# VH-VL binders against q9nrl2r1430to1533: the designs that were tried, part 5

Target 1, 104 residues: q9nrl2r1430to1533
Amino acid sequence: GGVHELSAFEQLVVELVRHDDSWPFLKLVSKIQVPDYYDIIKKPIALNIIREKVNKCEYKLASEFIDDIELMFSNCFEYNPRNTSEAKAGTRLQAFFHIQAQKL

## First folded at step 4 (VH-VL)

Design m29
Fold by ESMFold2-Fast, scan of step 21:
Structure m29 (fold): chain C 104 residues (1-104), chain A 122 residues (1-122), chain B 107 residues (1-107)
Amino acid sequence: as target 1 above (104 residues)
Amino acid sequence: QVQLVQPGAEVKKPGTSVKLSCKASGYTFTSYWMHWVRQAPGQGLEWIGEIDPSKSYTNYNQKFQGRATLTVDKSTSTAYMELSSLRSEDTAVYYCARYRDSGFYTEGFDYWGQGTLLTVSS
Amino acid sequence: DIVMTQSPDSLAMSLGERVTLNCKASQSVYNYVSWYQQKPGQSPKLLIYGASNRETGVPDRFSGSGSATDFTLTISSVQAEDVADYHCQQYYSYPLTFGQGTKLEIK
């Protein structure tokens, strides 16, 4: 077997998952632990869903991929007060993403 | 005590389908992804796919895409792997395994079922 | 797919000897490598995660090292109960892939 090269989107998602501040974004917010989340956030998304979309070749343009990542951060800042560990992690991870996205 | 319980053996004819079970106990079933891995006699381990028991999100090894289907039943804390269009090459021990994930890295398969020996022969 | 290649395929050691098992990835996997021990007739057991972190309950004679493409599992003083197949695995990218295994035997 040949080696399959990771797409640019796959590489970036892996870098985000690996980042210390990815913990609020790895999986969808638990409805049991945070019951009002889905009353406030109408388009939930997380890195595991974005990774699945990348693996299924659902992103046709870089802008579609970037939009989903930005939606994830937007949801974080909409739900979480600015002084929470979630919002602080989101701020740092988003800054990291903006640097990495320059490569796309 | 964490346990993943699988049936011991299954014998199937080529061209049929099989649905293997993995019953979890001793932890919160929806908090860990469940993976399926097989091992042909005398061979190495081969990853089939993963499922999130909370949301039923799945990722598959492309080699098994279209033949393998992963599902869960949250009410019984049971994961299932269905494999269709069976061939003699599918003869293997099939394991379910829990994947422990952390913020710095994914930590690995910390608990494994005993495995189900699937024999595909006429 | 990332190919994981282990060496040697098998080795036989004397009790108390230091054992080093190798695992090579076809491309960089950073530190996203785990090692599993599989005794005959049993399921695999996690020994090392994140290339170098020993799993709870694993004897301190087991250690892992390496990064990027080259990884090693070391047993500082091999014991009779260490007879098993040892598998390395990358979890950096899909599909997750394992090496072919190294069989460890005692002389």
Scores: ipSAE 0.000, ipTM 0.569, lowest interface PAE 15.9, mean pLDDT 86

Design m3
Fold by ESMFold2-Fast, scan of step 21:
Parts: sequence; structure tokens; C-alpha cells
Structure m3 (fold): chain C 104 residues (1-104), chain A 121 residues (1-121), chain B 107 residues (1-107)
Amino acid sequence: as target 1 above (104 residues)
Amino acid sequence: EVQLVESGGGLVQPGGSLRLSCAASGFTFSSYWISWVRQAPGKGLVWVGEINPDSSTINYAPSLKDKFTISRDNAKNTLYLQMNSLRAEDTAVYYCAKEGFYSGTRYMDVWGQGTLVTVSS
Amino acid sequence: EIVMTQSPATLSVSPGERATLSCKASQSIGTYVAWYQQKPGQAPRALIYGASTRATGIPARFSGSGSGTEFTLTISSLQSEDFAVYYCQQYHSYPFTFGAGTKLELK
């Protein structure tokens, strides 16, 4: 990957963070507030972690970046029942991501 | 354009009842939570309650739960507020207001013009 | 219920000046705060939601900030049409509650 690919990842993460439905995804789930989360979710991730990986140039291919975003959504749908605000937010944000990811 | 239009306000005697309507246009009414908010003359805003898209969940301000009933008719794109046992302190402009574009963003994104309810003898 | 406290009650300013309005919650509400503008005889108009996101059509001179219990609305260069009452609202917990308002008036 080139400088332009890294810039594209940064732009996409910023767009996701600014989206109304990003609130469940901004930071890692608290072990204190949700103690059973880490018993169910084995690879926790959030937008702040993905942003840090982008800034440290840890993504070498667009597919690696996409995989981390998809893992974030997969974790949401695994932990949260479909009728929850978290799952509904995740569904809308994932659809938004799929449209934006076509540019990568 | 997104619009909400309230109607049904007027003068009512203490102990009386009124039913307010809120007609919606320009958006998919059946997809959004809608709130009622009131404002007494010269005073601030007070949240009355809200109703979800399919009417399965209705939340009220605790002080108003036994006096007011919120309902909606999605086929008519209309929200209702049934007000019973009205007192002078219920005198206010009553607004209906739609939640934000995405579900879970429950601020009041678009407001109607309001309808005045005056409770006086 | 969560109490929203706005200060000052009245702020006297001139066009072209910067106005800063404060809103404090009695307990932590994250970023679940909205700001509304209301002119005499009119319905409220949404300005900001999520503490810092501008609503559709709102000029860039309006900005919001804060999280937890302390929130600020800033108007960077006042226009004559900005003289109004401003309300903050929490939508974190039921019942949803509004502050008492800050009246922005011409000095």
C-alpha cells in the first residue's frame, strides 16, 4: 500500500466516527459495565483501536482494514440481540460502510 | 419537506378533556419515534412523552402518565395526545416533534408549530 | 430525574461578538445532549445533537462541545437573527429534561 491508501483509510474512519450510529463503536466495551462481554467476544475491537492502527501504518492492504471493520460489526451482532439499539445502529453503520468501502 | 402540524387546541374548563392531533408529511412517519413537548406561556420546555413506530412502547413524564395518553395511526400519518382531568397548570402550547434521522438519536429534530391549550374558568 | 442547569439566565451581547452558553447535568449523560433555538412566537429549532454535531442547515458559527456533565454552546460571530432563547436537553435517561433556557439579548 501507498500513501493514498493510508489517507483513504483515515478519511473512512473519520466518516464512521462522525456518523450518528457510531456510538456503540467509538471505544472498547468496558469490562466493569459489561463483565460477560469478554467471555463471548474473543477479538474485541473499536473505532479508536482501528484509528490507532491506521495512524501507525499497521494496515498493508485495504482487505486488512476492511476485515477489522467487519470484525467490529460481527462482534456487535454476536453480542447484541437484533432488537437492541446497538444492533440497529450497527446494521445502519455497516450499510454506510459498505457504500464508502467501494471507494477503497 | 418534513412537516408536523398540530391541531385540536382551544379553551377548556378545569376537569375537562381535549384530544390533540399531529399530522405528519414529507417522511416515513411509521419509521420514527415522535414526542409531545409542552411550553407554558413565558416558561421553558417540558417533555410530555413519546411513542415508538409500532405503538408497542410509550414513555411518559411520570407526573403526566395517569392524565395523558399518546397514540398514533400510521395509516393516517397522525399522532394523538388525549388529555384528561385538565387543570390550569396544563395551559401551554403543545408541540409534536420527530426524533433524529437514525433510530436511537432521540433528540427533537423537527418540530410542529404548536397548538395552544388554555385551561380556564 | 436528571436536572439540566443553564447559565447565565440572560446574556447581553452585541452583533459580531462571541457568545458562550453553559449547560450542566446533575449526573453523567455522555454526549446525549441537544441544543435548541427559540424565537418569540415560534417553535424551537434544533441546532446541535450528540453534544457537538450540527443539525441540517445550521450555520458553522454554531458549535457545541462537552461530555459527561458539562456542555457548551458557542456562537462565534453573532448575527442579528441569533438573539433568541437557547435550551439544552438531555436524551440519555427518562424523563427527557430541558434546561430553563439562556436568553441572548442585544446589549
Scores: ipSAE 0.000, ipTM 0.557, lowest interface PAE 16.3, mean pLDDT 86

Design m30
Fold by ESMFold2-Fast, scan of step 4:
Structure m30 (fold): chain C 104 residues (1-104), chain A 122 residues (1-122), chain B 107 residues (1-107)
Amino acid sequence: as target 1 above (104 residues)
Amino acid sequence: QVQLVQPGAEVKKPGTSVKLSCKASGYTFTEYWMHWVRQAPGQGLEWIGEIDPSDSYTNYNQKFQGRATLTVDKSTSTAYMELSSLRSEDTAVYYCARVGYKYLSEWYFDVWGQGTLLTVSS
Amino acid sequence: DIVMTQSPDSLAMSLGERVTLNCKASQSVSNYVSWYQQKPGQSPKLLIYGASNRYTGVPDRFSGSGSATDFTLTISSVQAEDVADYHCQQYYSYPLTFGQGTKLEIK
């Protein structure tokens, strides 16, 4: 087994990426298209970065992985008003994550 | 045979620093993380921190942040823990232990050194 | 920090008896708990990881169970060589933390 087998984290990230509500989270927010984002969000993160960390075996504990995913949702809710499609997608994806994370 | 060899004892005065060694043999040193754990007489185990010998990346227990420094010498397959500003409360057996993982459920301390008894007294 | 609390502090068992050692986490650690045996004057030795997985070479009489906050280590038939301190540890969250230990003696 080892690094050539899918980990629990990789399986969960794949499920998140394939979810209908993942679109705001697939990659970092563009500085060109949303120039004030990085003035407000001090620790940007996205699913592509988290997946890269999983593939490089950088998460030693489940809590580190969960913290990065929760940071991603926290950033979404901090930047986006609750009535936005981004915030609504984040709410649904976070609920899905909480159910799936029970396996970690 | 896989072994982690530590000195048996060290005696230091309060306010000084100590650098404890842990010499690895019988495996590829850079393939396993090295952790440090201490045990005061009659007490439980206390985690100090971890180091990846391949790149010297470290994580520390906040209680020891700024006082403990973990290093490795890849050429001699030796890990070191330096502890500064020693107090009598630092009197304990200090263990190095290796950790390898394949999956999350397989994260474990599989080989331990015999421990170094550090006595801090004047 | 997650606090791991073991109970009892010590117990004495007769040879061949079943013994159960308890470990409680102050918050959920899922199943990321290991158990270590430490004989007098020796380093700890891994017995169980992931709450219930027996490490290679560990006798079948040792088993682990539990999840979330409550964990147990069971020795189905205590042998004289099992006299030791037993430590539980969580590796769910940094810093890694251990229980205070349970001392097992033979009466």
Scores: ipSAE 0.005, ipTM 0.598, lowest interface PAE 13.9, mean pLDDT 87

Design m31
Fold by ESMFold2-Fast, scan of step 4:
Structure m31 (fold): chain C 104 residues (1-104), chain A 121 residues (1-121), chain B 107 residues (1-107)
Amino acid sequence: as target 1 above (104 residues)
Amino acid sequence: EVQLVQSGAEVKKPGESLKISCKGSGYSFTTYWLGWVRQMPGKGLDWIGIIYPRDSDTRYSPSFQGQVTMSVDKSITTAYLQWNSLKASDTAMYYCARWSYGDKYLYFDYWGQGTLVTVSS
Amino acid sequence: DIQMTQSPSSLSASVGDRVTITCRASQGISSWLAWYQQKPEKAPKSLIYAASSLQSGVPSRFSGSGSGTDFTLTISSLQPEDFATYYCQQYDSYPWTFGQGTKLEIK
């Protein structure tokens, strides 16, 4: 990894956070509001956690960063049925991510 | 009710192996990271590491990497901390704790009662 | 590694007193700090996470404040059950590190 990869991760996370379809992913799902979420989702993650990892230079390889983003989408599709607003937002944001990630 | 119940006190000699346990109940065991913390007699808390029970993914503190092994048995919702060869300097209270969710980030929310390990001749 | 320094190392107080304990990080940790209470021969109990968020079930007399490098735990009106050792922990960067502890003793 290096300076180039770190800058690319930071830029991509900021782009994801600012995307219109990021709303299901900005913060960890509330256990109070969705009590069964953490019974189903085994490695919960959200953009605020990923952003923190980027800022602390925790990703040693681009694949680790990509794995965390893909875990986030995988969690979305595992928990939310295909026809939900969350799943639809996840599908669009994941497509956007895949285009941007080609630069990594 | 969330509970972490640890195994009983151990008295060992240097060079012996040991495996202590932490049994979780009242929550989804595999969906929370489980951490281990050491407290030497009269001293403060030292983070050993965390393990994710679903896939046995681990993160160790550098000072404990290679000194101990964390593992889990999902079928009985139990985590383990193991030494291959104990040293007198391993004498301490060992706590397990669940790493859980706040509004923004994770923290240790529930703790086991501790297992006292004494290593002496 | 991030070093966490607590002050004072020990403090004597009376029931009803307002007590403050401080924790200083050797580098910026934003708000990624938790506070724990440990009574003699007992396991630690979680009090506060994210510097200022009170854990469910913890009495409202406990509060936390601070960000960056300087953090404070306050007990607004000390009760007999509050005599314990208090630890801060940063979880901003690995390895996670604890302060050395502040022992709160009865006068």
Scores: ipSAE 0.016, ipTM 0.577, lowest interface PAE 6.2, mean pLDDT 86

Design m32
Fold by ESMFold2-Fast, scan of step 4:
Structure m32 (fold): chain C 104 residues (1-104), chain A 122 residues (1-122), chain B 107 residues (1-107)
Amino acid sequence: as target 1 above (104 residues)
Amino acid sequence: EVQLVQSGAEVKKPGESLKISCKGSGYSFTTYWLGWVRQMPGKGLDWIGIIYPGDSDTRYSPSFQGQVTMSVDKSITTAYLQWNSLKASDTAMYYCARHFYSGSRYDAFDIWGQGTLVTVSS
Amino acid sequence: DIQMTQSPSSLSASVGDRVTITCRASQGISDYLAWYQQKPEKAPKSLIYAASSLQSGVPSRFSGSGSGTDFTLTISSLQPEDFATYYCQQYYSYPYTFGQGTKLEIK
């Protein structure tokens, strides 16, 4: 990706971080607090990792960036039952992401 | 360049308060945990705790819980370690270190500050 | 708390030697084990994370192995700059704990 795409990725990550429903996604799940998480989730990711990848210019295509965000939501829904506060936050944040990502 | 720069050496008396600092630069400060490690003179490394600057979430070693307070000011990319009342047994070198994630697993501490020497004597 | 025990506590070696340092956890920690190098009056430097992953910029003569409770740091051909104290650390469970250190001295 070009510099225009990199600024768009950074803006979108900042908006996701600022969203009220970002709390399950800000940092990696603690293995100590949730010991079985890494037995179930094979490709853990969080907004802090995605933002670092944006800052290091590791996304060459918008699809790569979108894939990492979608992986984050996929992990949330795979681990957390649908009626949990985590899954509900993920559903709302994913909808917000889809609206914003239409411009990528 | 990613670096952590700590405040200078401190000489204090028992009962005094102290706050030392660790300033991050060259990376996204709010997206990495910051840990604190104590090393008493001539001894090994002793883990104090970690803080996540994005939301100030903390995890303390039971040996240090209630003895020190970790905090951050993300507007100046700085973490702090604070004592309300110092003891002679607090005399040590204090390191801050960044806790990194390298893909599919939590990493350990990858970048370390230079250390702050704290001497507590009457 | 998980206790980390290093062996030996000190070792004398010559440049060019193959050096091995062992670290044992009091309970299983999977591969959540890091190795650090510390030179006199300097901050520790990260060498290995996840038991066997070499930190960026660390020479390939350093390698880590092990899983569960028994871990090894190997220096395949010791260099003058490698004389230091080495620490293992588990980051599997709070509180994170370090081994007591292994001091590598010139023979």
Scores: ipSAE 0.006, ipTM 0.596, lowest interface PAE 10.5, mean pLDDT 87

Design m33
Fold by ESMFold2-Fast, scan of step 21:
Structure m33 (fold): chain C 104 residues (1-104), chain A 121 residues (1-121), chain B 107 residues (1-107)
Amino acid sequence: as target 1 above (104 residues)
Amino acid sequence: EVQLVQSGAEVKKPGESLKISCKGSGYSFTHYWLGWVRQMPGKGLDWIGIIYPGDSDTRYSPSFQGQVTMSVDKSITTAYLQWNSLKASDTAMYYCARLKYDYWSGYFDYWGQGTLVTVSS
Amino acid sequence: DIQMTQSPSSLSASVGDRVTITCRASQGISSWLAWYQQKPEKAPKSLIYAASSLQSGVPSRFSGSGSGTDFTLTISSLQPEDFATYYCQQLNSYPYTFGQGTKLEIK
């Protein structure tokens, strides 16, 4: 049931935001800071956007929520070379997410 | 090629306002955080904060929050550090420095020459 | 806040000596540690980033090691121009705190 699923999504987003490796993912990448980002990444997303979608009840299935989180990580690995601090933070946070998502 | 040039030394009285500058050249100014560091006479380095020139986003050390203001003017590739009311305890050398995220870490790769601020009655 | 403690606060050594300066973080910072050199009346200069990566243009006698909480800066054969104060800085979390500095004095 929808309400319980949304409470679980909110809890997981909060845990992701609190994680030490969330810093590349807290808000959308700035067009001013990284002007070529939006030429490469066609579906930008960040934890603040995902949290807003949870609060507006836009996720009808757990799979839709998981897909948006995975898109966020996919964007990170597409834009950032594997040896960057962003890519390494993404790898660790994604592993944490996979463990927590088993509770959904 | 990368250079940070700071404004000249200042001598002020307590209660006066002051704005010092740091001009960047030889790189994309809006793509790097710029930091400010205080060094009191004979003392070590104190991190004040960083500002992102692209959107003016700031991160202050709690010790400096509300005591000083960081700002930028992108059109002239210049960052500023400002006091509304100087205190004798603000007497120090102030450095600006560019933050570089490289490989799996961050560090301040280029530093300005420093601006000496002296506040005395 | 993460506290950075350097040891020793001052060190006297002779030209040609191997010198070691240590830096300890109050909590884990992985490799988010930089080392800076400051000569008298000059701005600081970056030496080491990511705990162990040597900055371009810095002599190979300088090296860094460590991860987590304990870090070391080593100068394998001290030169007269190495007279300076050395600072570590953590960049793992805000505020980006510096150690108190280690003054290296040439005997």
Scores: ipSAE 0.006, ipTM 0.574, lowest interface PAE 14.9, mean pLDDT 87

Design m34
Fold by ESMFold2-Fast, scan of step 21:
Structure m34 (fold): chain C 104 residues (1-104), chain A 121 residues (1-121), chain B 107 residues (1-107)
Amino acid sequence: as target 1 above (104 residues)
Amino acid sequence: EVQLVQSGAEVKKPGESLKISCKGSGYSFTDYWLGWVRQMPGKGLDWIGIIYPGDSYTRYSPSFQGQVTMSVDKSITTAYLQWNSLKASDTAMYYCARRYLGSGYEYFDYWGQGTLVTVSS
Amino acid sequence: DIQMTQSPSSLSASVGDRVTITCRASQGISNYLAWYQQKPEKAPKSLIYAASSLQSGVPSRFSGSGSGTDFTLTISSLQPEDFATYYCQQYKSYPLTFGQGTKLEIK
């Protein structure tokens, strides 16, 4: 915990949001556009939810923040076949996250 | 079927370089981290590190940082563990194992058969 | 670093026995614990993940329980093929750490 850790989480989320490959992750998948998504993905999450949790100080440990980011990527790879633009964006964004997460 | 196939046993002298391999098959290589674990003769399991094949990002155990180098070649679904200069204390069985990307599944679900490395004085 | 301590370091048992092996973490790891079986001259095999989830293909006589710092692996009716060394491993935080192992031997 601590204020410095929460500031680091906010900075990392902002970097993820601004990344070119963030587009599949910015908001929860639409039930109208992708109706079977919520039949397959049992714990949906997106960057807007994670950012809100950071701003409300809901992460007590760095591991909880990292777990939510990893869940987001895990959902992407579970739902999307590897040859899709979503899966490719997820692979690149996750790589970026792993580099930045060294600093946490 | 998921398989991790490791290179054969090695007998080396101190100061020599060595690179051992672990080839994955039967799964999507970039959906899993590849980890390395050392087991010294008659002893338990020591985690060396993990590498993400998608971008070659690595995490090393502090005990192994600077001692070895992990790398991957995605085109042949193969991970490597390398020493620039072997020591007698590197004598051990070396295992590779895969780890899923997903939260809650960060355990080693499939293991290679191991590569025995013997370094004589 | 999170230290993992197993007890006992070794035990002797007979076929048909109920066997319990324990694992203690030096700090809370929730349910981020796996159990591995290693037979002589063989690679480790995954038995249990998330403290209590049985790996596909593993016999139902194996079970895991616990949360936080104290965990147990139970074999309800020991079979000849179960004589092996068992390791717990935490995956809550880096570095990943294993217990020292428990050797299960024929009585």
Scores: ipSAE 0.000, ipTM 0.574, lowest interface PAE 15.1, mean pLDDT 87

Design m35
Fold by ESMFold2-Fast, scan of step 21:
Parts: C-alpha cells; structure tokens; sequence
Structure m35 (fold): chain C 104 residues (1-104), chain A 121 residues (1-121), chain B 107 residues (1-107)
C-alpha cells in the first residue's frame, strides 16, 4: 500500500483510540485533575504511549502488546470505583479489545 | 471553530418548570464534559456541576443537588439544565462550559454566551 | 468544599501598570487552579490553567504563579482591554469552587 502501512498492532490501537469509550485512556492521567493517581498506580500507561511503542517497533511478541493494553485496563479498575463513567467505559472498551485481540 | 450556543432568555413565574439548552458544535461532542455555572445579578460565579455526554454520569455541587437536573442528548449535541419548580432565587445568568473530561486535562475551555433566567411574580 | 479567597476584592490601576491579584485556597490544591477574565455582560474567558499555563491566544503580559494554597495572577503592563473582573477556580476536587472575584477598575 502506502509508504507507511499499519501493522496489526497499529491498526488495533487506532481502532481503540477511535472507539467511543477510549476517552479515559487517550493520554496519561492528569496530575491536574487526579493528584493522588500516581501514589496509587505504580505503572501508568495510556494509548498514546502504547501507540508510540508500536510505531517504534518495541513490541517483539503479541503478548507484550496485550500485556500493556491489559495493564491500562487494570490501572483503570484499580483506581476507579465500579460505578464511575471511567470504569464503565473501561469495561466496554476491554470487551471490544478482547474480541479484536483474538485476531492477533 | 468550537462553539457552545445557549437558548434564549426566559421570563417565568415561581412554580413553573423550565429547561434551558446548550448546543455544542465544531468539536467531538462526546470528548468533553459539559458544566453549568450560575451567576446571580451583580454576584460572582457559582459552580453547579458537570455531566459526561458518553454515560450521562453527573457530578453536582452539593448546594445544587436536588435543585436542578442536568442531562444530554448526544443525537443533537445538546446539554440541558432543568428545574421542576422555579423560585425567585433562581433568577440568574446561567453559563455552560466545555471542560476536560475524566482523568486528563485538555486545553481549558469554551463557554456559552449565557442564558438569562428571570423568575418574578 | 474548598473555599477560594481572592485579594483584593477591587483594585484601581492605570494603563501601563503592573497589576497583581492573589487567590488563597482553604486547603492544598497543588497546581489545580485556573484564572478567568469576565467583562461586563460577557461570559468568562479562560486565561490560565494549571496555575501557570497560558491559554492559547491569551497575551503574554498575563502570567500565573503559585502552588499549594497561595496563587498569583500578574498583568505586567496593563492595557485598556484588561479592565474586567478576574476569578480564580480550583479543580483539585469537586465541587470546582470559584473565588469571589477581583474587580480591576480604571484609576
């Protein structure tokens, strides 16, 4: 195709970014809005970081890519109570990811 | 260009119901939370609350919880602020504002032009 | 709720002056503070967020500083269009409380 073609990981990250429920995950949790987040969450991660790692070919195995995505969801559920918009978005996006990841 | 366009001025009597609107355009509506702010005549700014267009998750200021209802209609990119029974003390300018959503900050923020609500006998 | 107190409540100044207004939080809010400008009969306009970050399109004569409980908005060389009421707002926790406002008037 084009000069730069999407890898399987890149295509999936783009689909996650464009999903309606991606809003809690697009970039690192803001210290402006959530000052205690980094006291609780020891390995922060977000879709922009994962996408950068994909673009730099840092994932050698599909399991490494999947682990980073699952860490992102795990952080969400660790920090946010189940009844929050963040946790609900995370639940739906994680289900979407699990369906798409079967193709990896 | 990002715009928040609010409904026109309202003149009401105590006990009447009212629903005012704030229509967003020029951005992805579900990517930002919408807040409401009251300003009584000659007074400062008083924060009412914030609503997520995705899940309709609402966070009210304690002083406004039970006094007003916030809602959204994603299909027409519009947020609403509603009273079941207006009081004279509800007389104020009401602003809507686009806020960074959830956990992360974004470029703060755009404000609607305001809706003047006058409640008199 | 976190209480935000501004000082002074009003200030008179001349074009070209350096103007400073302050905002104090009743408890620590780190740098989760925004400054707004409001002109008569107009909606508020965002000037500064994260205590010191200038909003896109806002003139460089505006600056913010501070962290924790004590914050300052400075206008380095006052212009005619700067006469307005200024508000601080904390967004460290809900509800996002405003200060009472500082009215900047022509001397």
Amino acid sequence: as target 1 above (104 residues)
Amino acid sequence: EVQLVQSGAEVKKPGESLKISCKGSGYSFTDYWLGWVRQMPGKGLDWIGIISPVDSDIRYSPSFQGQVTMSVDKSITTAYLQWNSLKASDTAMYYCARYPKGWYSDTFDYWGQGTLVTVSS
Amino acid sequence: DIQMTQSPSSLSASVGDRVTITCRASQGISNYLAWYQQKPEKAPKSLIYEASSLQSGVPSRFSGSGSGTDFTLTISSLQPEDFATYYCQQYNRYPYTFGQGTKLEIK
Scores: ipSAE 0.000, ipTM 0.565, lowest interface PAE 11.4, mean pLDDT 85

Design m36
Fold by ESMFold2-Fast, scan of step 4:
Formats: sequence, structure tokens, C-alpha cells
Structure m36 (fold): chain C 104 residues (1-104), chain A 121 residues (1-121), chain B 107 residues (1-107)
Amino acid sequence: as target 1 above (104 residues)
Amino acid sequence: EVQLVQSGAEVKKPGESLKISCKGSGYSFTKYWLGWVRQMPGKGLDWIGIIYPGDSETRYSPSFQGQVTMSVDKSITTAYLQWNSLKASDTAMYYCARHGEFYDYSGMDVWGQGTLVTVSS
Amino acid sequence: DIQMTQSPSSLSASVGDRVTITCRASQGIRSYLAWYQQKPEKAPKSLIYAASSLQSGVPSRFSGSGSGTDFTLTISSLQPEDFATYYCQQYEDYPYTFGQGTKLEIK
């Protein structure tokens, strides 16, 4: 995308990172601490990876950016049972994302 | 600035004990895994193991298990590598290195300057 | 353990040359491969992680490619400061093994 789209992506990632429910999503899940994660989740992603891609201008379309954020949430819900702290944080952060993404 | 600063060179005799250090600064010490790597004179890099300073969880290479001990003192942001009884074959440069911000993608992103350990009779 | 094999063990090149170093894993490591540069009597420096991601501050002439078992490090236009030994490392499975190293020498 355009320069304005990249500014919007950066702002949105910053808002997500600063949200109280971002803790499961800040960095890639530790392979040492959660060894089975990478057997289940084939396309791991986290906010720090997405921010890096924004900074390197790797998103050409808003849909690509949105797809990566949605992949992050999808991974959370696939790995974590519904009633876990991780899944609950993911549900709230995803709702916040959907509201903010309308402003893109 | 993110830095790892290691203790100075050591000259020891076989059978002696030794503890070398690696002090982290400029980052959240307890949130990044810290690894140790050996390089024998004129040789390549050998991975010793990794420790998570937040809870002291360790993973050792099988070839180093029981030969060295990794530990941390998070109050002074310092990691340690220790031998109870040195051998001549322990003569090497020892590096500490932080696994980076993208833990499972980033590899070892910041390295200490190394500690030269010489063990001779 | 996963064995990492680099080729060549050494190569001679001139400033301005395109240089390619290869690394092969004895089993699949997906993209969990890093490349490091080491100059004599200095600590290694991280160049590339996740097979193809450039570390912050590393010149754009360095690039990595590959997945699974076969990987390459390319220097598109060799500079004087690039003469060093290069190591690959897999971090798919413990222990996180290094290749034996490739020494890049001035021609």
C-alpha cells in the first residue's frame, strides 16, 4: 500500500501492543516452554513480527495486514481451549481490533 | 543499549573449579533466553545450552550435560557458567548470547565479548 | 542430533564479487535457521534469522534463502569488512547445532 495505509497499520499495531489483553500476542510462543505449539500451529505469528513487517513495508494491501492479525487470533483459538486466559484475552483483543480496523 | 558483558580471562589447572559470568543490561533480563556457546582454539562453535532467567529453566546439549552448570542471579542481571572440576579439554573461548525479540525466529541476536578459559598443567 | 553441513569449507573472493555459502541440515528444520559472521578474535555477529529475515543494522547486501534442509547465504557485492568465517545454526530442535563454518578469504 500507500504511505497513509502504512501509517494506519503502524498506529493500529501500537494500539494493539498497548492493550491490556495483548500479553499472549506480543512475541512468538516459546518453543521451549510450549513444545507442542509448533506441531499444532503451522503459521505462527505475533505482534512483534507484524510490526516488523509494517516497518519494512511488506504489506502491499490492507487485506494482507488484516489477514496476518486474523491469523494471530485464529492461532490463539486453535491452540487454546475457550475458557483459558489466553483465549479470553484473544476474544477481547480481537473485538478491539475489529473496531479499530474500521478506521483504516 | 542492549549489552552482554562477560568476566575476564581465566588461567586454571585441571581439577580446579571455575565460575564465569555474563551480565545483561539495556533490556528486560528475565524475558529473554540466554545461551552459552563454546569455541575451542581454531575450531567452530559448539552450543552448550540455554537458560531462561525468569524461572531458571535450563536445556543442555547432551555433550555438556553434567559437565557444566548454568545459573542466573536475576537481582544483578547476571548469568553464570560453572565447572566443578576443569579438564584440559575445557580450554576454549566461551560466549554468552541472548535469544532475540522473536524468540523462536530470531536466533542469538546479541553476543557477549567472550571469556577465554585456559586449562593447563 | 541434527547435523549441519556447510559448503564450501573455505572460498577466496574479491571485493565486488557475489558470494554464496550453503548449509544443509540432516533433517527438516523448516525455517529455523540463523546465519552468523565471525571475525578473528571477535564474538559472532547475528546476520539472518528464520532463514531469510535480516537482523536490524545488517547491510542489505546480505540475504538468506531456503527452507527444510537446504539453505543459502548470499552477499551480493562483497566489501572488505565481509572477509570472515560464516556459521549457520539450526534452532528447530535441541541441541541448537552449528555448521562447521565457511572461511571467506581475500583472493
Scores: ipSAE 0.005, ipTM 0.576, lowest interface PAE 11.9, mean pLDDT 87

Design m37
Fold by ESMFold2-Fast, scan of step 21:
Structure m37 (fold): chain C 104 residues (1-104), chain A 121 residues (1-121), chain B 107 residues (1-107)
Amino acid sequence: as target 1 above (104 residues)
Amino acid sequence: EVQLVQSGAEVKKPGESLKISCKGSGYSFTKYWLGWVRQMPGKGLDWIGIIYPGDSSTRYSPSFQGQVTMSVDKSITTAYLQWNSLKASDTAMYYCARQLDYWGESYFDYWGQGTLVTVSS
Amino acid sequence: DIQMTQSPSSLSASVGDRVTITCRASQGIYSYLAWYQQKPEKAPKSLIYAASSLQSGVPSRFSGSGSGTDFTLTISSLQPEDFATYYCQQYDSYPLTFGQGTKLEIK
């Protein structure tokens, strides 16, 4: 193939980042913006952290990668009430992820 | 383009009240936090607090809580910083600055030109 | 409160020089650090956020690096308009705190 082909995990992370509903998930939640977040969420994660783990070849199995993405959505729904912009964005992005993940 | 325009310089005596303003334009005023920063003559930057115009929620630096009040008037896209009783130690340049209401983006991206407040007897 | 310490407090440089300014946090702040430039009698201007992300419209000669507690701002080839005071700011936790500033003066 090409000399700089992306892995399947990297391609999927790029697609998630490019999605209009990725805005709540791009970076770790800041204590400044959301000071009570870390009292509720014990395993914080975001797309930038997941992308770094992909680049460092830290995922041995597709299931480990999928688990981290699902943890990200689970944290969103645990912290944010269902009628918030964050929860709505998470719902749409998770549906998109489930469709794209079939390619893994 | 995004712009924050602050009120003009003020010269006051100790014990007087004062309210200075910061008017936002070129963006959705209720979707960003607005912060206030003090700079004493010849000194560095000192964070006062932030206010979210969408619901008027505030966060103050412990050093400024009780000394000054932040407020907003959404109808004219304007934020205010108010003192009930000024002290000589309040002499400083006061900046307003916009902060993203977005996870992980709590830095100040656009700044007002500053309001010089001089308090002397 | 997280204390931000800059070094040096001041430095003198010539046009064309490579300039490096350091900022140290008293606690780990991940990459939640911004750099601001303040010219005499002007408001601060955002240069860098998230430790290394260049603000739109800022010249590419400015770069930021670091994570955790140690951060660096670099100007690769100093221009006349770059003589200013530079501030780092952490935004990991409240209260927001700034470094004391580094004054960059003409040699």
Scores: ipSAE 0.000, ipTM 0.582, lowest interface PAE 12.4, mean pLDDT 87

